# VH-VL binders against Netrin-A (NetA): the designs that were tried, part 3

Target 1, 267 residues: Netrin-A (NetA), of Drosophila melanogaster (Fruit fly) (q24567r46to312)
Amino acid sequence: EPRACIPDFVNAAYDAPVVASSTCGSSGAQRYCEYQDHERSCHTCDMTDPLRSFPARSLTDLNNSNNVTCWRSEPVTGSGDNVTLTLSLGKKFELTYVILQLCPHAPRPDSMVIYKSTDHGLSWQPFQFFSSQCRRLFGRPARQSTGRHNEHEARCSDVTRPLVSRIAFSTLEGRPSSRDLDSSPVLQDWVTATDIRVVFHRLQRPDPQALLSLEAGGATDLASGKYSVPLANGPAGNNIEANLGGDVATSGSGLHYAISDFSVGGR

## First folded at step 11 (VH-VL)

Design W3 (from R6 with heavy chain D57E, light chain Y96R)
Fold by OpenDDE, look of step 12:
Formats: structure tokens, C-alpha cells, sequence
Structure W3 (fold): chain C 267 residues (1-267), chain A 121 residues (1-121), chain B 107 residues (1-107)
């Protein structure tokens, strides 16, 4: 029986091109701030200085624990402008996971959406929602039961639990047909993508983040992947005006998105 | 800087074959769709088709399906538009353009200078 | 296919005046609409995408509005370099289709 050479799972994102809608220091020197142990440390980014640059290529470069490279967005000024990362895989992959490793001491996103494309970016569909307020922001429950009838739909999960330095999305977790993917065309289609887009909507407040960074040394229990809600209309219509209640106070905080690694498992 | 450079003007007779080119530079050629647009003399723009050079996926407008062939050579960052047999009605300016899919819009953000094709007996 | 209809065919305006161009789709294209400018002997240039987002390097005097089936390109104060033909394009469905164009000429 021709053993179908199951292609080895690879990091499909390695050295793949990433386009960021925002990069710190792109328009000149900018101030960004990190938070550690309830202390704020602010620095300057400048794309003209290699030592102070945080380009998008850092997201898919070779990870070195001894030399962590980061992408950083421009500081978030409270203007409802979402920050976007778009990863092109170059070909179709069956995806098993999407992981964003946060930079050390970086602010954590509160709300974000992962989109996928199966046609090299011509069209996009929600792949996974993350929010502390899934119902409020996205109209989706945080814990939705997944059955065979909706296992091809995006779910919403809370990124604040657990306090991890990684945002991980397992594409197959909690999906009934995951045990027999080869027999489920629907699930195969669901995990198939050519491109991944991450849209950051909101950051967590710094104070809770500083507290949570202390506890992050513990257990990787990525447990609660359960809930999917069908989005009828394509991404163009839902101006989710995230009423980011722009407390004016956040504009000077140097809050920004910072990711050290964008990895995508697939075959 | 992103640039698309097209091959030079062509003067052909009906029945002849033709292949024109569009070379991309200043960006990852394999990561963006390339499209072809026809503009007949004094007329508007017509979308012909697109190709993704990374895997050569190609999509045609129904009006141009089977009438032309779109291809790409990623090794030299070049897209092609070809005819097996030209008609007088193929006389037009042909533009290649890069399709930006990394924004929420799918706009042709960079264009070649155009290739004038004249088909006359 | 979705048919895009632009109006007027020709718009004569004086420098410094506001120009308003219309584009209609035969069916809803949501916000998947782009505007292009083409000058004689030149390639088209992307002005607006997503119905209302200016492309990089496009002057602020250009603005796009609308959704669904009705769209508008506005030039707030026409400059000498703005005399050209303008095309709308839908990219909501295949095939992608252009309007027939609006020529903006000097009054």
C-alpha cells in the first residue's frame, strides 16, 4: 500500500515574508515603553538605526533565545487604527497551529483576530478570535460548544488566560473531526491556508500585565479551545467600531504591539 | 523601489503569435499577484487576468479565457501575456500591475508603463 | 459580472473647484471599490481602495466615499495635474470590472 508520505510538519512561516501595517520608527524616531515589575521603561525606535529598528522580518527569522529580535508597532495613540500583520506562506498548507511569541516586557494584546486566506490574499475569513470580551467586541461567546456542524467556524477565546508570553491557536483542538482529518473534507478546508493575517484591536492595560508577567513561569495548559460562531458577512462590513474608550491617558504611555516570533505549523 | 517594467511596443500581423513581458523588481515577486489590463485605443480599462508567481495560480476574466495565456517565471521575476494567433482587434495598450493583497483592499498599486501592441495587415 | 457605471462621462471644472465623480455598481460590492487616475500616455494610478482609503502618496484633496452600490470620488480643489480620466473598479466578485471612466477636463 503506497504509504502516503505524510509530509513532515514544518514551520511554514520560517523566512516567509511578513507585511506590517505599522512599524515603530518608520516615520522617524518614536518613543515606546516596556513594562516590567510595575516599572515603565521607555526607549526610542528609529528605522534608520539598525540598533533601534524593529522590522517585520524579525517575526519570521531564526529564533535565537540569546538574541531575541522583535517587531514593534508604532505606539498606539488611541486612534481606532488596527495594527495588522500579514504572513504569506507562498503555497497552500494544512495548518495545525498559529503562534505569536510576545516580546519580553511588551504590552499584551487584549483583542485580536486571526484571518486566513486560501487564495493568496484575494479573500479573507476569520480563523480565530481572541478577546477578554468576546461577546462585547465580536458578538461571540468565549465558550462555544463545537460540534461537527460548526467545527469549521472561528471561535473566540480569552487571551488573558493563561498569562502566557505566547498567543497560541491550535486549529484542530476541540474539533470533533480532528482525529480523522483525512476523512473530513470540511475540516481539511478549514485548516488550509495560503496566508495568515493578524489584526490587533486592543491592548491590555499595563498594570494588570505587570502583575501577570510574574506568574507566567508556570504551566502551558492551552486548555479552553471550545467555542465557534459563524460570521455571515465578509470582513468588509463589520466596522466593529471598537469603541476603544480612548482614555486620553494611554496616548502618552508608549503602548505598542511587539512580537518576537510568528510561527505557523503546517504540512 | 517597486517597479514593473514591460517589454517594448510590438507591431504584428494577424495570425502571428506574441508574448510580452512584465518584470518586477524592488519587492518579493512571488508574494504578489500580477495582473494584466487591456486598454483599446480611446477606450477604458479591461481586466484580463491575474497570476500568482509563487505557485502560478492563474485566474482569467471570462472574456479573455482561452484567448490569451498568462504565465510567470519567478526565477527572473517576470510575468508574461501571450497570444497564439493575434487578431486586428487585439490592437491595444497592455498594462501589467501588481495587486496589493496585504492591505484590506485589493488594489493594483504599481503599474508597468504599458506595452503597445499593433496588429495590422 | 458586476457592471460598473460612472457618471458623468465628462466633467468640466475650473481649477480650484470641487469635482464630484459617481460610480454605481449593478449589485453590492460592499467597500471593495478602487479609484484610479489615468493621464494621457500614462499608466493608471491607484488613488483610493476600500472605497475610502487613500493610497500611499495620494494628496488629501482626493477622497472616496460610499458603500454597497453607490460610490463617490471627490476632489476638493482641483489642481492642474488632476485633469485626467478616472476609473472605478470593483473587486468584490470575479471578474473584476472597471467603470467606463469619467474624463475631468478644464472648463
Amino acid sequence: as target 1 above (267 residues)
Amino acid sequence: EVQLVQSGAEVKKPGESLKISCKGSGYSFTSYWIGWVRQMPGKGLEWMGIIYPGDSETRYSPSFQGQVTISADKSISTAYLQWSSLKASDTAMYFCARLDTYSWGSGFDYWGQGTLVTVSS
Amino acid sequence: EIVMTQSPATLSVSPGERATLSCRASQSVSSNLAWFQQKPGQAPRLLIYGASTRATGIPARFSGSGSGTEFTLTISSLQPEDFAVYYCQQYSSWPRTFGQGTKVDIK
Scores: ipSAE 0.761, ipTM 0.874, lowest interface PAE 0.6, mean pLDDT 87
Fold by ESMFold2, look of step 12:
Structure W3 (fold): chain C 267 residues (1-267), chain A 121 residues (1-121), chain B 107 residues (1-107)
Amino acid sequence: as target 1 above (267 residues)
Amino acid sequence: EVQLVQSGAEVKKPGESLKISCKGSGYSFTSYWIGWVRQMPGKGLEWMGIIYPGDSETRYSPSFQGQVTISADKSISTAYLQWSSLKASDTAMYFCARLDTYSWGSGFDYWGQGTLVTVSS
Amino acid sequence: EIVMTQSPATLSVSPGERATLSCRASQSVSSNLAWFQQKPGQAPRLLIYGASTRATGIPARFSGSGSGTEFTLTISSLQPEDFAVYYCQQYSSWPRTFGQGTKVDIK
């Protein structure tokens, strides 16, 4: 018997509430910087001025190629808390993708984690890891093979193409029972969420000295749902690079997270 | 401006039923967990349970499971705590509180003024 | 269910002195710990969350530290208005649980 009542997937994030832990200009006028054609260009953000405001609502609104709207964080530091985006879907959805679109000229974050909740934000579990240093930072191999015994686990992707302006996670890719989802309670639970949280850990790729600091700490806290990476040489923070005098390793560069769209496919 | 306003004090006898209320205003009532905390005279604070008014998902602390009913009426932005048969040991101050799961780390950002329930013969 | 134990039960200190309150969890709660102040006849007031972060509007004399199972609230220069009962609460797992309270009496 034909079934005519199955809905298509939608962008469940469209016009949904989003909260950012950091927004440029929230504490008054502030300088931020970006790279354009090997040139560093700095500007001012100020949330009291609509023309220089980059609020979280830009993540889930309509975008136009002539009028791209952006959320921008405050410039990142080596000692600050991790920057987070929290999206409420309002109900349980079966998710097929999570996509973050970078603003024009925005640097791609090196390390981040997508978490999900099935209890309206009371608890969070890892959904996807991204890093150039998956094993060092998150204790997970890059490109992990998936069998039926671990198809419900978050994986880590090592993204090596710096020109890609889109960060994408396909929830079912490479999971054996996805071909028979209706018969897999494990994968049905895996794709179900009421909320998505993105935690940005590191904007810039680490240098070799910063990697020595990671060897002492381990990354098991992120696998258990903790939101900060412990640092052996300082308080918990959103960056793990050592301050070795590299310009891209310090907050003085004015670099920040900048995202124009936060899309979630679900039904 | 976020406010939680509770119903007034109650004096009851053992065996009577009771339903007390907590009305939320100044925020999206259906987007936050709201719950109830008991404080017996001269004692500390105990979670009783929480409800998410958007879909009525409810969670109870084990010692209160089956002892009370937590509900919400989203059309009037009101949460309820209800007993079918009060005991003298139910004499306590009852607070409602909103959880803010959007913000990092804050679990009790708004509280009601409290409702004193006295149960004695 | 995670049991939270506070000590001491009562603390008497002079104004201007340092007060130190302890809270212990029966198992790790990481940094998911909050401190509340409650005065007689009032609802509790959030002081500290995330073990060490002051809530909005809380004076700098209040500070929190610790992680895992051991936590401390410090009031660096006790003021007369700080007379109250202080509770710790874990929010790592459901049910969220409070300690039994520390009553701070001003001498």
Scores: ipSAE 0.310, ipTM 0.664, lowest interface PAE 4.9, mean pLDDT 80

Design W5 (from R6 with heavy chain S28R)
Fold by ESMFold2, look of step 11:
Structure W5 (fold): chain C 267 residues (1-267), chain A 121 residues (1-121), chain B 107 residues (1-107)
Amino acid sequence: as target 1 above (267 residues)
Amino acid sequence: EVQLVQSGAEVKKPGESLKISCKGSGYRFTSYWIGWVRQMPGKGLEWMGIIYPGDSDTRYSPSFQGQVTISADKSISTAYLQWSSLKASDTAMYFCARLDTYSWGSGFDYWGQGTLVTVSS
Amino acid sequence: EIVMTQSPATLSVSPGERATLSCRASQSVSSNLAWFQQKPGQAPRLLIYGASTRATGIPARFSGSGSGTEFTLTISSLQPEDFAVYYCQQYSSWPYTFGQGTKVDIK
């Protein structure tokens, strides 16, 4: 008597090749900072020191609660290039989810896009947008209703609303034909991918109190000049409070992207 | 270091078969497209086809479809270009190249040294 | 499919002078255009990708510009080692295609 067989889902990202456009410490020792409880703590990364390295392979290795491994980007310096993660699955998979687990105390992303490829990276299409400003940054509504005419389109979600330590995309959630996937060629194509690319655009702004600890020189490295916030101008016109007046606060802040797990559920 | 090493020069007669090779090292062979380029004597470059060794996804340029076979053996990190029946017009230099799809805008960044194929009586 | 046309076929330039090579696509390739240099007896070498990004190890005198259908490679101060044949290539859609080449001679 024939029975329905549902293939088990696997983490298709496990031990898969992943390339990051930016890794902390790849160009020499660098300073990165975390913001928690109105406090800032800063540390050093260096790719030549195994105890202070945060390579991309940490994204797809085994993590456990007692030994979390992290990839960390270089600190954000302003309006520079976006940071990307590109993951090769090696073959076509039908995907059910894409999950990014933030490292403990990591700065939180504000705006990012997940792309997919079905041709081993020759071409890419949007899969999911995340932003606190979906309309302004991506031209998409934050709470779009899904009907059969648009169930195969990328949507935008407000990443700040789920104030949790992970960013999750369920490929079929809220799509009407998902109840009968076997009879929907459109959704079967929608969930199919050979590669995933994540593009990070913006980080969430830190608390003003945490920024004050950076500018006040609470770390020894600030006193030595190894970690200094750039001044807005020469000798006139500004004090510590004025130094928080815009782009100066992001330079030298140590803000960066930090991900401990990049999981892709698929068959 | 990334390296592509091709098999040596060949002198053949029309009607004979031939299989030339391109061995990749210093990178994960199964995760990059490999392509083949023909350069006829004194002429420019032309793409013949590309293959993704991980799942054997293969694409041919129209003028080479049915004229050659592109394949790969991922267990020995080697791609192949094969003719079942050579013609004098197949006399050319043949290059293999690796495509980087992980970087925005990166292209064919590593090339083999070339294999000269001469087909004459 | 996409025909790439280079001009001029041959360019004679004195050492130290600027060389400008043109490449035109029969339809838009966005910025998916590469430039290669080939010297006699050698494999092609990637110079520029993404229309304007220099590949690793390529001297700053090489620059690329353009998008869509019109592209330019500029060598700002031609050196003796730069006489070679230069090819443009689109990688917007398969089959990928090369231009016919521009030979740069030093006069």
Scores: ipSAE 0.613, ipTM 0.822, lowest interface PAE 1.8, mean pLDDT 82
Fold by OpenDDE, look of step 12:
Structure W5 (fold): chain C 267 residues (1-267), chain A 121 residues (1-121), chain B 107 residues (1-107)
Amino acid sequence: as target 1 above (267 residues)
Amino acid sequence: EVQLVQSGAEVKKPGESLKISCKGSGYRFTSYWIGWVRQMPGKGLEWMGIIYPGDSDTRYSPSFQGQVTISADKSISTAYLQWSSLKASDTAMYFCARLDTYSWGSGFDYWGQGTLVTVSS
Amino acid sequence: EIVMTQSPATLSVSPGERATLSCRASQSVSSNLAWFQQKPGQAPRLLIYGASTRATGIPARFSGSGSGTEFTLTISSLQPEDFAVYYCQQYSSWPYTFGQGTKVDIK
């Protein structure tokens, strides 16, 4: 029997094109701030200076633990300008995971949405929601039981739990048909994508982040995504305009999004 | 700089075949949709179809399905629009355009200069 | 197929005046709407995408508004170079469709 060559799982994001809606230093020198041990350290980014640049290509380059490269957004100013990362895989993959590695000492996102496309960006659908306030921001419960009837729907989980430097989305975790993916066309369709889009809506407050960075010494396995939320009647529009009224108080602190690695497992 | 450069004007007779081209430069050609638009003399714009050069996924407008063939050669960053048998009614300006899908709603941001096709007996 | 309807067919405006162009969709296209300007013998130029975002290099006098099925392009102060045909286009659902165009001419 011709052993169907099950293609090996690969990081489909490696060297893939990624476009960021915002990059620190793109409009000239900008100030960004990091938080470590309850101390704020501020620096200058400038895209014209290679030593002070944080381009989007850093997201899908070769990951080197000894030389961490980061993408950084522009500093987030008051009214919740959504920052977007769009990754093109170039072809259809069955995705197993999406991982965002946060830059060291960077502010952490509080609320974000991962979207997927199956048609090279012509259309988008929610793939996973993250928020400390799932119901408030997205109208979705943080803890939703997943059955066979809704295993093809995006869930909402809290990114603040556990305190991790990595945001991981397992596409199959907690889905009943995951053990027999080959027999579930619905689940296969669910995990299939050509493009991934991450939309950042809100950052965590700096003070809690500084506290969490101290505890993050333990590799807590974020793999236990217990929270599935059925797609209720979300606004028919692909643009979840979450009017996330960003607290005006954080606008002057040089808060920004910073990601060192954008990885996507797939076959 | 992103550019789309189309082939030159064509004068043909009914029944002849034709293939016109659109060459992209200044961007990753395989990562953007490219489409063709027809504009008949003194008329509006009509989408004919789009192709994703990375895997040759092609979508046709219903009105143009089976009437034309859209293809791409990614090795030379070129998209094509072709007719097997031209009609007088195919006389029009044809534009190629790039679709940016990397931001919300970026749309068709770059266009070729157009190729005039004249079909007359 | 989503049908896009523009109004008016022709808009006569004096230089310096405000021009308001309307575009209606037969069904909701959310914010997946673009506005194009086309001058004689030229390719269309993208003005607005996402219903309200100006494309790069587009003057501030151009603005787009609306969502769902009703959209508006506004030229706050018409300049001599703005006399052209304007098209709206939906890209919410394939096939993508254009409005029939609005010709902006000199009054």
Scores: ipSAE 0.710, ipTM 0.852, lowest interface PAE 0.7, mean pLDDT 87

## First folded at step 12 (VH-VL; from W3 with heavy chain S28R, light chain W94Y)

Design X3
Fold by ESMFold2, look of step 13:
Order: sequence, then C-alpha cells, then structure tokens
Structure X3 (fold): chain C 267 residues (1-267), chain A 121 residues (1-121), chain B 107 residues (1-107)
Amino acid sequence: as target 1 above (267 residues)
Amino acid sequence: EVQLVQSGAEVKKPGESLKISCKGSGYRFTSYWIGWVRQMPGKGLEWMGIIYPGDSETRYSPSFQGQVTISADKSISTAYLQWSSLKASDTAMYFCARLDTYSWGSGFDYWGQGTLVTVSS
Amino acid sequence: EIVMTQSPATLSVSPGERATLSCRASQSVSSNLAWFQQKPGQAPRLLIYGASTRATGIPARFSGSGSGTEFTLTISSLQPEDFAVYYCQQYSSYPRTFGQGTKVDIK
C-alpha cells in the first residue's frame, strides 16, 4: 500500500502556558497510587520537593523517553470537581491534532471532553468527547457518521477501545470538506483555536486483581467515585452509576490523572 | 504572588488628557485578559472593557466605546486606560482586574488597588 | 444589554445568622453569573462564579445557586468581616453588567 506524504506539523503547545485545576502536592504532601500488572504502588507527591513535584509545565516541555516528566492531579474522589487542563496557544492556530500521552502506569481516563476557544478563553465550545458511555454521559452516539451538514460538530469516541497509552483527536478526520480546506470557511473556523481545554470527568475502573491490594476505604472510593460502570446487558439495561459514599470515612484509592505530554499540531 | 498595581490618584481639569496604568506581576501577563471597572462616588460597579495583552484584542462596553482607550504594553506587563478629554463626570475610582479564563466560569480573580480620578476646576 | 436587579437594597442581619441575597436578570444568562464582595475603600473580591462555584480561598459559608434569570447568594452564618456590599455580574451577553449592589449591615 503506497504511503501518502505526512505533512510537517508544528507543536503549537510547546512551551505554551498550561493551567491545571488540580496538581498533586500543591496543598501539602499527598499520597498517589499507580496500578500496573495487577499491582498497586503508592508514592508521595510534594510541590516543595522538586524530585516529587508533578507540575503542569511538564505537559508542554520536551519529552525525554528515558526520564519522563509528568503532571499529576490530586487524587480524585466521588465528591470532587472535575479536573481540567487549560492550554493557551497565544494566538489563533489551525489545528490538526490534540494528543494527550498518559504517564507510565497511570490510571486511565474513561470520560473526558476537549473544548476549544477562539476568543482567548472568553467562550468555549466542545471539540471532542471521549467516553465508554457516550450516550449516557454526553448524549451523543459513539462513532457518528459525518456528512457535510454536520462536519463542524464535536463527535464522541470510546477511549477504552482500543486500549492505548495515548488519547488522540484528529480535527479533520472523517470530515468531507477536509480534502479542500481552502474552500471551506466552515472547516477553517472548525479547526481554528486560541486555547484548548481538557475536562476529565471519570477514570476507568482498575483491574479487578489490583482491587485485592487496596487499603482501607479504597473499595468505597471505587464504588462511589468517578469511575466507569458497565451497562447491564447493553445500553438498554438499567445501570447504577457510582455516587459519593455515605458517612463512611475513606483513605482514598490514590487514583489520579497523570499526563506526560499535551501536544497540539497546528500552523 | 499575583499583583496588579495601579498608578496613583489624579486631579485634573475638564478638557485635559489622562492615561492611568495597571502593572501586572507574578503571572504570565500576556495570557490573561485585563478589564477596567469604574465606580463613581457612592455608586456601584460598571464594566468598561477588557484587553488581551498577548495580541491587544480589545472589547468595550457600549457605554464606554469611543469615550476611553484601553491599551497594553506587554514588554512591561502594563495595561492602560486613557481619556483624550476629561469631563467632570469622569470623576470616579477606576479598577483594573484580571479575568481568569482558565477557570470554567471566567471570574475577575485579582484586582488592582484602584486609581481615584478627580476632575474639577 | 442585560439589566441585573439586586434585592434587597439593604439587608440588616445579626452576626451568626443567615443572609440571602437575590439577583434577577432581565433575560436568561444560563449559569454565567458571578458574585463579588466589596468593603469600604477596597477593591471588589470574587466570591462565586458560574452561579455556584466558590472562588479560591472563599469560605464554605458562602454559596450560590440559581440559573436562567434568578440567582441567590447565601451566607450561612454571617461573620463580622462579611458586612459589605455584594454585587452580582452576568457574563452571558456582551457587555458584562453588574447589579446595583446589596449592602449587608449589622442589624
């Protein structure tokens, strides 16, 4: 199969300011946990110690595959606000992709939305939805077909299929006028942004084997926290979404969002 | 620590020009809108307009369009509010404020101390 | 332009009691509403944005509610430092507009 030439892209996010709504260790030393190969391992984050600091600037620095630098959120709870990353590009860019690279061993997001702004953050519109439950959480069909009448609309994709270490959005994929972008004012506006905002809503459920290593309160967090819950026998069945637990004290599962790279291709 | 420091109080006569300043520090000045708010003596708050210092995009309230000029010099992290010809009715306290567009709700999170402008003969 | 109307103009409340301030928009602003506190001789302080989200460092006794055209700021247990003027502001439509203010005084 002949390979089409891949156009050169500029990473518009390189060294751009990023603001996170939550960063591990920002209000004192905190405990975070990673889940890998049916095993849970927990560590300490502390913004006062550079060796245990996971600031948002790590998202837009140059990556080093031998020494991956991460941003990490504070551990999430069922009652906590959503976690956001907001990236200022500094000017209008025509965007071709938005990619988030997960940190090694990081808990995986399940439900999230990418928004864009064309007015330096004064207003925001959906750019891409991701969820294992697109209909239930965002009221949108998974993998919607796109015609010329709706090629400027955000779609929803299932990040759990396939199971990958990157979350990627191609801005023009499957949009009919993309072949001749110069003659489509609609798609030119669609790809134009000054800012990108990622809103994380829910994490994927950890591997069942890893649940055997939970500390006191961790199982309650999973039942009551912001984690995906499978639908009974398909979408038509009744399903119970986990909510904040009762008065039972929790020690937390240590689950958090962890991203090593926030890349935005544009010109 | 985020700070907005405004220029000092001004006493002027009608017809004179004036340019007051608002210097931002402790954050990336070019990545936040700066707004100006008027408060006449004993009265409430009035939104005048905002500027994005990164590219100087400016938006005015219709009540103030053509009455003042909002500008910025990003090289010194300073926003300005300017009158070409002051009127006695311009007597007021003027605040600058940073608009936090990184939060979901877009609030004015940090404010300057205010600049009192008095216009009288 | 959206007109924001606050009521009451003045609210007299004893320390430790609940204060409820109202803000009405002339047309829907969805949840694009902020609340500010201003003490004499000081700049305003952001309390609430998005109708119900507390700004950083704002005590839990401040809460906001409402959507569309009617909004409420509640101070659940007034402290001595809470006696001030409170303004609502809409940012749904251009231009952003403030209400005329509600003064909260010691009863």
Scores: ipSAE 0.608, ipTM 0.811, lowest interface PAE 1.8, mean pLDDT 82
Fold by ESMFold2, look of step 15:
Structure X3 (fold): chain C 267 residues (1-267), chain A 121 residues (1-121), chain B 107 residues (1-107)
Amino acid sequence: as target 1 above (267 residues)
Amino acid sequence: EVQLVQSGAEVKKPGESLKISCKGSGYRFTSYWIGWVRQMPGKGLEWMGIIYPGDSETRYSPSFQGQVTISADKSISTAYLQWSSLKASDTAMYFCARLDTYSWGSGFDYWGQGTLVTVSS
Amino acid sequence: EIVMTQSPATLSVSPGERATLSCRASQSVSSNLAWFQQKPGQAPRLLIYGASTRATGIPARFSGSGSGTEFTLTISSLQPEDFAVYYCQQYSSYPRTFGQGTKVDIK
């Protein structure tokens, strides 16, 4: 993974506490579904059964391609709060990256925000936005660099193009003063955090054929992707309207968030 | 499951020192702020300050800065509120509470039972 | 610091009736507002956070609304156990501050 040539950085997220706002099977056995290509498959999660549990600690354990451990949220609905992951680093770190690895066959997020805290979670500021609709949902243009005047501002990246099952944020990429970080108090403050919070707002639309089967195969057009209700108690910019309008939303889709690794490069 | 258990009632004279405790259990003590709240007899609630036991970072209400010391011993999951020299006006009920910064609400979700401190000559 | 003002100081209501409690902030606190219930001889109990979200285990008869500087706690059908003192608290800025309380008494 590319870094800003800081040889003493570590994965500060390894074995760190992570709290999820939603975990599949926490309220008893639940049904979740994966959508791959033109088909769906549904399974049962249950936190009381180790073989069917997907707890948040799986986010910061050691994984490999042959024995992937996953956290899975409860299936999302248009009436629920946004799903969040909150990671406590335990102290101030200067961060170089935040990476979320999707589980195999996981539904892909469309819109999400990474926040940081420098005060152990008392207050939060945006760190990175991701969306296929940066302007509409977050009021920001999609771009990969910052001008000289705005090096300390969160950007929005369009995630519709990833060919890999990973969502990555490089804290310094595209910021002019990053070449000499030791001489930039602004960027030193920018990369400092005690906590990271990821807020998932929207999943990408599943394959149209799979959605049609969930609506009983009628003439009804496929619904838009599920959205969470606005969060009245979150930071500004967290509110995403439920229901984009006009479409029939289905709670039976089994769509959910599934992440196998949450890693943070820091010193 | 989550519990905060405070030390027992104290009767003290002006000028004496005092350290009261708040022991947390049923959660990772080092990952949550613990706050102290004063309630004088017949009065409302006053926020005194908070501590993050993981690194001992503390923040005081301006009204209490320099009046008390907030500390924690993470090895025994215990937070403390301490006076070097008590005054009669320190007579009050003192609560500890856990701050849940993992929800958007950031509320004091669990409270200790309170410690009554009486300072009289 | 942000001053929180509650009204009325005392509210006399019959069991089964609706109670409406008001809380005003001296500056905007967005939705960073909590409500607590305190019965005599007991610690406060968190009812509402984020202005409108019920805490775990809080009955549906409790609801919160408002944002910015004006907030309301509503108890839709008072039960005997609801007669207590209620406090609002802002946590938008340091220091966190409580209102002076509203006592809900049996009429």
Scores: ipSAE 0.642, ipTM 0.823, lowest interface PAE 1.6, mean pLDDT 82
Fold by OpenDDE, look of step 12:
Structure X3 (fold): chain C 267 residues (1-267), chain A 121 residues (1-121), chain B 107 residues (1-107)
Amino acid sequence: as target 1 above (267 residues)
Amino acid sequence: EVQLVQSGAEVKKPGESLKISCKGSGYRFTSYWIGWVRQMPGKGLEWMGIIYPGDSETRYSPSFQGQVTISADKSISTAYLQWSSLKASDTAMYFCARLDTYSWGSGFDYWGQGTLVTVSS
Amino acid sequence: EIVMTQSPATLSVSPGERATLSCRASQSVSSNLAWFQQKPGQAPRLLIYGASTRATGIPARFSGSGSGTEFTLTISSLQPEDFAVYYCQQYSSYPRTFGQGTKVDIK
């Protein structure tokens, strides 16, 4: 029987185009701040200076542990403007994971949503929710039982629990039909995408981040599947106007989003 | 700079075939939808269809389905609109436009200058 | 298909005055609405997308509002260069459809 050559899983995001709604230094020199060991260090970004630029192309470039390249958003102002990253895969993939590697000493997102498109960005649907306050922000429980009837729905998980340096979304984890994906058209459709969009809604406060960075020294093998994200049945209301009442107090802190790697596993 | 440059004006007779072009530059041509819009003389805008040059996925308006063919050659960053047999009623200005799907708006953000097609006996 | 209806067909306003253009959808299009400006002999220009977001380079005097089935384009202070035809477009469903246009002319 011709073994259907199951195409090898690849990082579908490698060298793929990424569009960021915000990039540090795009409107001139800007101040951004990093946090390490409860100490704040602030720097200047400027897109006109290659040494001080943090372009979106850094998200899908070749990863080099000896030379970490980062995308950085503009500093988050209290105005609650969401920052968006859009990755175009160029074709349809069956996705197995989405991973965002945080830049060293960067502020950690508290709340974000991953969207997917199956039609090259013409339409979008929620793919995964992340929040320390899933119910409050997204109207979804943080732990939702997943059955065959809802295995094609986006879940909400707490980003504060996993490893500080990575935000990982396994598309098949905890889904009953995942063991036999080839026999589940519904699950296949759900994991299929042409584009991924990440919307950042809120950052964690710096103080808790400094504490968590100390524990992140262990290379947790994301392959071990230990992060079960429960599926939450949220109301179909597409306009999650997360009125994230951004505490005005963070506007001067130079807080920003910073990602070193945007990887997407797929076939 | 993002630019869409369309082919020149065409004067044709009924029954003739025609293929007009729209060349994109200044952006990743394969990563954006390209659409065609018809504007008959003194009339409004009509959405004809769109194509994704990366994989040539195409969507037509029902009114234009089977009446025209939208295609693309990604190697030269060019989209096409073609007729197998022109009618006098095809006389119009035809615009190509880039669809921006990266800002939630999915709007036609850049437009070609238009191609005037005149079909007369 | 979703039918987009614009009103009025023609709007005569004086320079410096406020212009208000209406667009109605036959069914809800959420916020999936764009506004375009077209001057004679030119291609359309994107003004507003997502019902209320100004496109890059669009002056602040242009604003969009509305959701569902009722939408409004407002020009707070009409400038001489604003005399044109304005089209709304829904992109909630296929086929995408335009309104018939509103001509803004000088009073």
Scores: ipSAE 0.806, ipTM 0.894, lowest interface PAE 0.6, mean pLDDT 88

